# VH-VL binders against o27280: the designs that were tried, part 287

Target 1, 266 residues: o27280
Amino acid sequence: MDSMNVPEVLEIKRIVEESESVKTFIFSWDFRREVRPGQFVMVWDFRDEKPMSVSLIDPVRSEIGISIRRVGEFTDRVHGLSEGDLLGIRGPYGRGFELMGRDILLVGGGIGMAPLAALADEATARGMRVDALVAARTADELLFLDRLEAAGVNISTCTDDGSCGFKGFAHERLLTLEENHDMAAVCGPEPMMFQVMRILDERDVPAQLSLERYMKCAVGICGQCCLDDTGFRVCAEGPVFWSQELSRVREFGRYRRDPAGRRVPW

## First folded at step 11 (VH-VL)

Design X70 (framework fv_cemiplimab)
Fold by ESMFold2-Fast, scan of step 11:
Structure X70 (fold): chain C 266 residues (1-266), chain A 118 residues (1-118), chain B 107 residues (1-107)
Amino acid sequence: as target 1 above (266 residues)
Amino acid sequence: EVQLLESGGVLVQPGGSLRLSCAASGFTFSDYGMTWVRQAPGKGLEWVSGISGSGEWIYFADSVKGRFTISRDNSKNTLYLQMNSLKGEDTAVYYCTRGDYSWPFDYWGQGTLVTVSS
Amino acid sequence: DIQMTQSPSSLSASVGDSITITCRASQKIGNYLNWYQQKPGKAPNLLIYEASTLQSGVPSRFSGSGSGTDFTLTIRTLQPEDFATYYCQQSLSTPYTFGPGTVVDFR
């Protein structure tokens, strides 16, 4: 119980450069601590601690991977590390994705493809048909395409600038994909997820959406982890939510809150 | 009370540029996405562009992609539409509306007329 | 793009009549449909959103129904101020599209 909240200092075994801004850090992992796609860990650089989604779960090699985008001081420091360097890892935390049916859709935007890549591996290993819609601002920001292809995933891409695949947004591309799925899993910026959720709702496809902003305060203490309209504690119950629950949350896709509790628009 | 006031509509020659403004009051501007909708004389409504509360999520109708830019200044409660490479087909009353992908277009300004002609 | 059509393109009615306007989408849009009223020389105003929810301040004689591809706007006991053009609009996905409008004239 308590051991799950103590950071374990792990050696960086391998680093994969996914793009100029994203790296996957690979660690040996003892799978007596189960890790499921959609869960996150707290990454500690011995100064600050931040939540990061698990992007690789490999029991055969006894490895996990954590994909990190360079967006600020903490992530800049972590990106400066090399193989052999140490990081503290605490967790896993949160609710993982649930697989159901035979035919699934993954919709990921930017770094949101990280937890979906892990889910794709599990789904294909179970013999499921996996379609992935991978969205980014530019071709250089599309993530995990080679890994998804190697797993046998059917890939569609879209970029805002048209540099790869469909020119436009994930929800606009999804409208041109008139196929049925038994479930969907969605992860990315909230405006993308909100619009994708509407299309899936219209199609009666049950969807699970991962809200990265609700990974903070993983020990369940932070009051700002509560959703505005539901009042449940997201750090204990999230980050993965069913679409029917998120449809009741007025702030989803519109705004979030800063450390002072003030609204910050999307 | 919610008020939206468009300005900037004028006669402009084909190929020209024009910037429209929309001054908002009576609500917390940054809590809402905003939209431009136009109406050619005697014709119906056409959605032009939408922008999220922060200004980072932007959408355009195919007819204006690459020519128009939408932006906002939340400190001034103002929405903008920069129109470049104007065509006769762009002649319309341009309405500023509150709302985007996450909210219906529930309040509209009075409109500002843009005429593209030689 | 999702295409929207309306029928009829125009209709004439007397005060006290009940009228129905139809809106159809080229593909399923769930309940993501809004109705707007535009009086001559004025900006449009929102009447109904999410197919059937009345906007605050809109008289109860207005009602919306339908889902998927077929939607209706009904005005019961038509009043003189209801002379206007009515537009439906799909809100499922960008690019958002409006119907061509239905002109309601008093006979």
Scores: ipSAE 0.789, ipTM 0.900, lowest interface PAE 1.1, mean pLDDT 89
Fold by OpenDDE, second read of step 12:
Structure X70 (fold): chain C 266 residues (1-266), chain A 118 residues (1-118), chain B 107 residues (1-107)
Amino acid sequence: as target 1 above (266 residues)
Amino acid sequence: EVQLLESGGVLVQPGGSLRLSCAASGFTFSDYGMTWVRQAPGKGLEWVSGISGSGEWIYFADSVKGRFTISRDNSKNTLYLQMNSLKGEDTAVYYCTRGDYSWPFDYWGQGTLVTVSS
Amino acid sequence: DIQMTQSPSSLSASVGDSITITCRASQKIGNYLNWYQQKPGKAPNLLIYEASTLQSGVPSRFSGSGSGTDFTLTIRTLQPEDFATYYCQQSLSTPYTFGPGTVVDFR
């Protein structure tokens, strides 16, 4: 009965190569500790700690998966790990996705598909119809296609270079899709999410969007992940937000803050 | 005061290349996406291309895809439009404007005239 | 692509008049519409964004309304400096498209 805020040292049970830059690390999980799609955990490699979305929730196997994209020193170290190696995991944290209705649209870009993949599993298990728009820069960066297909998800792909599916951005592809969803879940680059959100808003489709921000404490104390101008803490009030909430967040889609608190443009 | 100043517009032959520049001042350049809009003589406005503050997100009109490239140098507060394989229909005044998907085009330069003719 | 149309293409008015310009989108665009004013030989100026929000510095005689596919720009008590061409522009999605413009000239 470990405290939620104390990292539990877990052995990497399996590693799934999702793409050249993305790996999914699978851990045994005690589901007495509930976890929801859209929530995140803090991953500790005994040197640094980073928030990562849960991409797999398997109560049958008593496993969770964390998908990590190789983007920096921390993730580079983690990507160097093997099965049997150890990581510290604390959490889960944050507000996850809420499922409503019968038909759900998932719009994901790049690693943003990680939490959406978990959501897709839950939605399909509940008997919902799931459509997924999966976006990436190139075909080889499209994530979880086989997994989604196996789950019965209807997939539409788009790539920046047209190497797979629709040539263009997710919001452009979305304009060509039918308007028959009860809700949408969106995760990916904020420029994508911002533009997708507007389209969904125009269509009166309730939408939840998952944000990524620099997080330090994950418990709503340090304020590093606060959003202008609402003061929303991504780790506490998020990372999943309703579109109505994000409409009040001025920085959304426009800029983010780095670890020093400086504005960084998208 | 926000100022945008375009330059580089000249007469060029079909198939030729040209690079336009837009010098920005009066605001934090990197905080804003930038856009090129053109206007053929006696015609309306046409969106050409957009670029995010970091330069990572780039958009083009179909009419210029594959021929035009957009870039920016935030250290120089300058926006660029590289135009290759120019056609007669590319003849227009090219405006630099502040704005993108998240911001209306709230400031415009005075434009620079590009003429493509044999 | 989202197509934008305007009506009328041109109109003549007198100082002090109230005029209305309409803009229509080929599909619903919510309130994601901007209005611009352009004078001959000059760059466009933003007047209204998000269908009805007045840009800072723009006189209150300018107003915008509408949602979905139909939008209007109204200029009350037309001033000499208001004679220009007006464009609507959808900001819902790329490619961003402009209306063909409405020329407002002296009667």
Scores: ipSAE 0.893, ipTM 0.943, lowest interface PAE 0.6, mean pLDDT 95

Design X71 (framework fv_cemiplimab)
Fold by ESMFold2-Fast, scan of step 11:
Structure X71 (fold): chain C 266 residues (1-266), chain A 118 residues (1-118), chain B 107 residues (1-107)
Amino acid sequence: as target 1 above (266 residues)
Amino acid sequence: EVQLLESGGVLVQPGGSLRLSCAASGFTFSDYGMTWVRQAPGKGLEWVSGISGSGEWIYFADSVKGRFTISRDNSKNTLYLQMNSLKGEDTAVYYCTRGDYSWPFDYWGQGTLVTVSS
Amino acid sequence: DIQMTQSPSSLSASVGDSITITCRASQKIYNYLNWYQQKPGKAPNLLIYEASTLQSGVPSRFSGSGSGTDFTLTIRTLQPEDFATYYCQQSLSTPYTFGPGTVVDFR
């Protein structure tokens, strides 16, 4: 077992309130353990451990950030913590995003903007043109707009209820945006990603999609992260997949499997 | 054999409410999104609403947003359409179909007629 | 919204004829187009999805073609059971929209 698989107890250096339901927890990080956009870590509150995407990667300040949406008991407890409190961090795990070409489209839904915010930072640092479509149910759930703007990203927004930007879903907004990008990266709920992927595939834009499925372990010994017909494990081979890989996965956008292997619909 | 059976269509007054049901059999109901499509007498087909397998992803035509709600009970293999604030323009045969954003509308029920008139 | 139009609105044909029905989308929908058949007093039946893929059990005399904005449904050697109304439907994006229909009448 190497050091990457052992949790380190780290002090919460800073907390950024992104919205009423989302906080970013910032930690000092030793970058001898490389972290790439699209990778995740296991966050341990000394009772339970959950996977969380890395949303900030800053080697200059020696910091990483982890954005957490309040959705259940574990995340409620973590949201109750303050600067100076401790969390266990294990990782990073998974395959990160790959960058290619001169321009990239990011399509993020809700908390799915978290790994894409880290990717936006890397893409802009490499001199790429970055267009981001930021989608949410309501204006209050649009995330990282100020950070993306500060990074020089060209931002389009949409909300299901029309409270900010385009009124409608991400795929509906995407149809009104330019078709020419060298690549795309997509992260959000699978029904959104499925519909977005269909459009990008027809536009011949190579897309990477991040599957934010919950997992029991990050060491890859359990089958809960295994995709249906392909046998891919999200923690080992994901969470980032090319659209060509996902187009062959019958479950993508339709259902997932619980710890017992039962189909759970989207 | 895939079967969809709608019920609930009756005469209602403008401003009234009505709930339609669709009983599904012959397939694993929760594996499929479901859709309601309507057809006014002598007119063409109009998509009304769709719902994902879990019931969490819901889409509506603009003409019915805020007035209709779609829901499903996967334990009973049943799809519902709750129609409120009914208008004369809602008069139509309402069809239950299997399919949504992820699947074509490949099976249809026989339809149930809703008439909105005083 | 994506608007769908069909041509012709109606046509008369005899058994054994070959007919074509066209469908046009107001914007690019790629290959996300379905064709349905509706017989008088009956529910619609899916014939073709993704512009050219025949639904299981649909006779091979039916074929679909096209991409982008312009689509065609072709019925070779028309049979008595083919006299019906035909609808195209875009499946790219909500709200899903149907064409106004083409009535195929017996001559």
Scores: ipSAE 0.570, ipTM 0.801, lowest interface PAE 2.2, mean pLDDT 88

Design X72 (framework fv_cemiplimab)
Fold by ESMFold2-Fast, scan of step 11:
Structure X72 (fold): chain C 266 residues (1-266), chain A 118 residues (1-118), chain B 107 residues (1-107)
Amino acid sequence: as target 1 above (266 residues)
Amino acid sequence: EVQLLESGGVLVQPGGSLRLSCAASGFTFSDYGMTWVRQAPGKGLEWVSGISGSGEWIYFADSVKGRFTISRDNSKNTLYLQMNSLKGEDTAVYYCTRGDYSWPFDYWGQGTLVTVSS
Amino acid sequence: DIQMTQSPSSLSASVGDSITITCRASQKISDYLNWYQQKPGKAPNLLIYEASTLQSGVPSRFSGSGSGTDFTLTIRTLQPEDFATYYCQQSLSTPYTFGPGTVVDFR
């Protein structure tokens, strides 16, 4: 039975206001449908359907959470909903993060902290040591700090304007951290992920990076395969990719494509 | 062919301001990050600033932070460097280059000389 | 900031010689290193990127090697047009930094 492809109408049990622009919507979930950090669901407001990363996985309370940033018509409508209102949820979809080793680094920018927060919960529950570098433009845009602290995560912050923690970008902060990690997981804007990936490559740390724009490929509504300068086409299901795979994608960190196929620069 | 042409370099008083321009042609300008590199007379190369293809990701050398602003107009294929609070040590030939964090500095303009002196 | 040094600061050579220039980074940068050539009165030109990848159009007598902190640029069978200043540049992280340059002059 393919229950993952049928939207289930779920009641919004609780709404957490993470920031002025981000809310986490919490639903009761039947964990006979397994869900892993790094996976996403399709959220249906009975008019439009959009992919959203799972940010909370709580089998003890039988709950999942979905964090949504306000950026357009669909997200504006969803942000207008209240506890008790209904949304359609189908999934989960996509490849989740793979945990390995004992010491893990998480590097997140903005809303990219959402899937990493779920990963942090799983890693700490397994007894792993978790270090998180949380980056944003301003202090008010840093997400999940209280949740990460409650989970026992070692937190470093950076903001572009210096309003909290290190003044600068995630990759600049990463260079100042003395680290011993078996793997890393990275999620955020592609320019941030590109530079972080280079530093992790220098340190021989295997990295998994989550790319929002490839979520449709995992659902079977594929975007275009990236073409590199050698003529080698890369077509892979997202959203999580290993750094070795992304190093061959010339578009990564540089530009993406709009629905008409035109290049949109970072 | 790829061409980059800088303009705007002149003699300026200390504390003054100046805007440099770089006209690009021969490639899709918005697909590439761009960088300013300077060279003081008789000295080596110094990276000044870089900007992503969209203009949203911007990086500066510590020596110019707070004083210089980099920007671009993709509709005009033009890169800019706004220089404020100029100091004698800002005297240099300023080169426009194609490339940023994602691409090497593979094409350079011929430079424009900025002299800061009283 | 990642500091770059070059050795020697200058060298004298004759046409047909082979020369080696060394570049060192103050911390490990993997293979994220570029080499540039600057002829007198001209803008720099990219020779090599990612430590050993030759830029299109650059003669095969130029080669780069190294990883981590130590890198070399080798020019075999020097030609008259090779008398120039050579710079290395780390591309691991902003702020990007150049070496101080190596001047290659006629003997």
Scores: ipSAE 0.718, ipTM 0.864, lowest interface PAE 1.6, mean pLDDT 89

Design X73 (framework fv_cemiplimab)
Fold by ESMFold2-Fast, scan of step 11:
Structure X73 (fold): chain C 266 residues (1-266), chain A 118 residues (1-118), chain B 107 residues (1-107)
Amino acid sequence: as target 1 above (266 residues)
Amino acid sequence: EVQLLESGGVLVQPGGSLRLSCAASGFTFSDYGMTWVRQAPGKGLEWVSGISGSGEWIYFADSVKGRFTISRDNSKNTLYLQMNSLKGEDTAVYYCTRGDYSWPFDYWGQGTLVTVSS
Amino acid sequence: DIQMTQSPSSLSASVGDSITITCRASQKISRYLNWYQQKPGKAPNLLIYEASTLQSGVPSRFSGSGSGTDFTLTIRTLQPEDFATYYCQQSLSTPYTFGPGTVVDFR
């Protein structure tokens, strides 16, 4: 019996309201089934199943957290749940982030900070120095600032509208930040990640980028969640990719594909 | 084959408004970001604004922020530049180009002249 | 903003000459530099992108090199149609910036 392919029904232990549109659902977890930052799980509400990044990994408390933005029918239903309610969880799936060196940079946009928050926890627990650039369109969409601060992370913020921190885009803010990092991890909208990747490439900083693509299932057998130019499947080979791999993918940052195979522009 | 055709350039008084259009053909318009580049008479090229394929990612030069708006209608294969609070220094030939943060400016239209003068 | 400079601002050359134009960025831009040609009264056209990749349809006598802050455009065996203004442009980050141009005149 492969337990990763069958949903485990778990009780919602605690719900953290991260913003008006984002909640973190916390579950007890048996860490004999290891979870790494950058991996995702399939969340099943007994009607539909959607992939969600793991945003909290706490072996000491035996807990995982899954952060969900309210964006459609499925997420609206999940946001309506309370502590004590049940959800099905399959996974974890995908390749996690790989930590290297002593000084790391995290660049997150919106909900993309979710997997990076889990990575920040692991990196700080290893004694690494962590700088985080947290980007959003508005101040209300900046996530996990209190968690990052409590972990000892050095935080910079930027918003497109200037409502918090630097006024401008993540890549523009990054140009004004210190260059000394052994690696970077990036997660957010692909246009942001593409432009951040160029700056990190200029600095010779190896970067790992987490791609969230349309997925029909979590095991990569559907073919609709792949990077068409390279044949990589996000749920099987990703979601975390090295920048050197993505620099060769013409569709990265430009368009994705819908279930019918049609190009959907960024 | 790939063609970009700008229109809308006219003489405008300082403080006035004007909308430029760029009609695209010969490629799948929504697959590409688009950019406006201008050139004052006898001067060099200046990047003005860029817009992603969907229209959701938009960038401006500091000189035009708050005054200009870029938009696109993918169903009509058309790019727009709405220019408000025009100044004499906005006098230039405005070029429509294919490309943005993810693609070089590989095709250019013929340009449309905007003159801001009293 | 990343500022771009070009040298020389102008040069005179004869058909058959080989010429080089230099572009410098105020900070490192890796390979993210494009070269454009503009003939009198015409729109610019793309010659080279990512410092050294020749655009389709551009004659092989054009070549680009460099990385970081210093870049060169070379035209071997100059032809009559090559008398034009040449611009470099950084594509590392918004706001994108062009060099002031180099005018290549007939001597």
Scores: ipSAE 0.772, ipTM 0.892, lowest interface PAE 1.1, mean pLDDT 89
Fold by OpenDDE, second read of step 12:
Structure X73 (fold): chain C 266 residues (1-266), chain A 118 residues (1-118), chain B 107 residues (1-107)
Amino acid sequence: as target 1 above (266 residues)
Amino acid sequence: EVQLLESGGVLVQPGGSLRLSCAASGFTFSDYGMTWVRQAPGKGLEWVSGISGSGEWIYFADSVKGRFTISRDNSKNTLYLQMNSLKGEDTAVYYCTRGDYSWPFDYWGQGTLVTVSS
Amino acid sequence: DIQMTQSPSSLSASVGDSITITCRASQKISRYLNWYQQKPGKAPNLLIYEASTLQSGVPSRFSGSGSGTDFTLTIRTLQPEDFATYYCQQSLSTPYTFGPGTVVDFR
């Protein structure tokens, strides 16, 4: 695979419907190009380009999966695609997760479970004990449960409406769990991640958190994904950050910037 | 200058309903989560409810869950607290404050008194 | 819920004195503690956040310290305007509980 920042046109090998709003697109992948959980790729539908997390890494099948939530025009178009259709993929980009210890806690919300699912696969393959707290608004939005279970992950669910598992937010569920872990990986809405991070900090659990920001270049040159006020570029220094790094980021958990650079509240 | 002004506090009978409002000025309202804190006469402070800037993240104290609702209109720079099934123990000065899970309560209104009595 | 306690419940002091108020959480809350000042008939004012960071505009005679479960607010060289009730508040998790308050009055 070409190491250049030029999208490679790939055929959609399979499509997995994860939920009503989330599909995983599977592609053949040349693993001479290394990819790590937590990294992202730029997906090009020949009209627009968006960053997407890698949710599946399968060296045996020589496949990767990209999970995409239907949220706008671009994703609407992509969700309309079928197996055999083409997409441009460039990457992977960014800093992925680092695994450490023997026991890992994954805390994910909504589509944030995408990179964590890939991490879960790697962790379990390494013989780590993996606990996953999977959060969503409703039961129907919980992602990758069967996949995680099949991998041997111990799953705890929580939903805002109580339709599955604990009724409430992920951080609330986490407060009820007393078990300690060697490391935590967190991905989801930033209000969730912010509050989860504080709990993990109180418990002295090293934590990595994956951020989502508007990205254009993915190579750290355009500055669209810079975080206030450290100047961290999510595409270059991230998207995975250690909690100590994010503690310095005023923007984290408080607001984000839209494509025009305007502040958008959470 | 940041200003918060509560209104709506009146005498109401047990079981009654009341809506409080908080008018905000002096800052970009939508950039901040907002919180209601109440104080019974001669007592301490009690966190009641919080809402994020967008309104998507809402929190309640157990004492008011199911009875109170919190909302905001960012176009009007206004925070609301709808209180239903009011009880005597809900009698308090209700403060509107700027802040949430990610921000300390750095600015407060002068409060509005809600009295629940038969 | 995290329970907050304060000590003392009240204290009398004179202008110029140095006083210390203690706050304790029922569980570890790291540095996620705020201090507020409230005068009679007035709204609370933020003094310290994250255990030790002084809020902008607050005099430097106010200081906070502590981590885990035990925290302290110190007022050096007490001024006439410092006579009030002081509350601690944990900001780790909802409900964001307050201490019962400490009344600082004139000796």
Scores: ipSAE 0.903, ipTM 0.949, lowest interface PAE 0.6, mean pLDDT 95

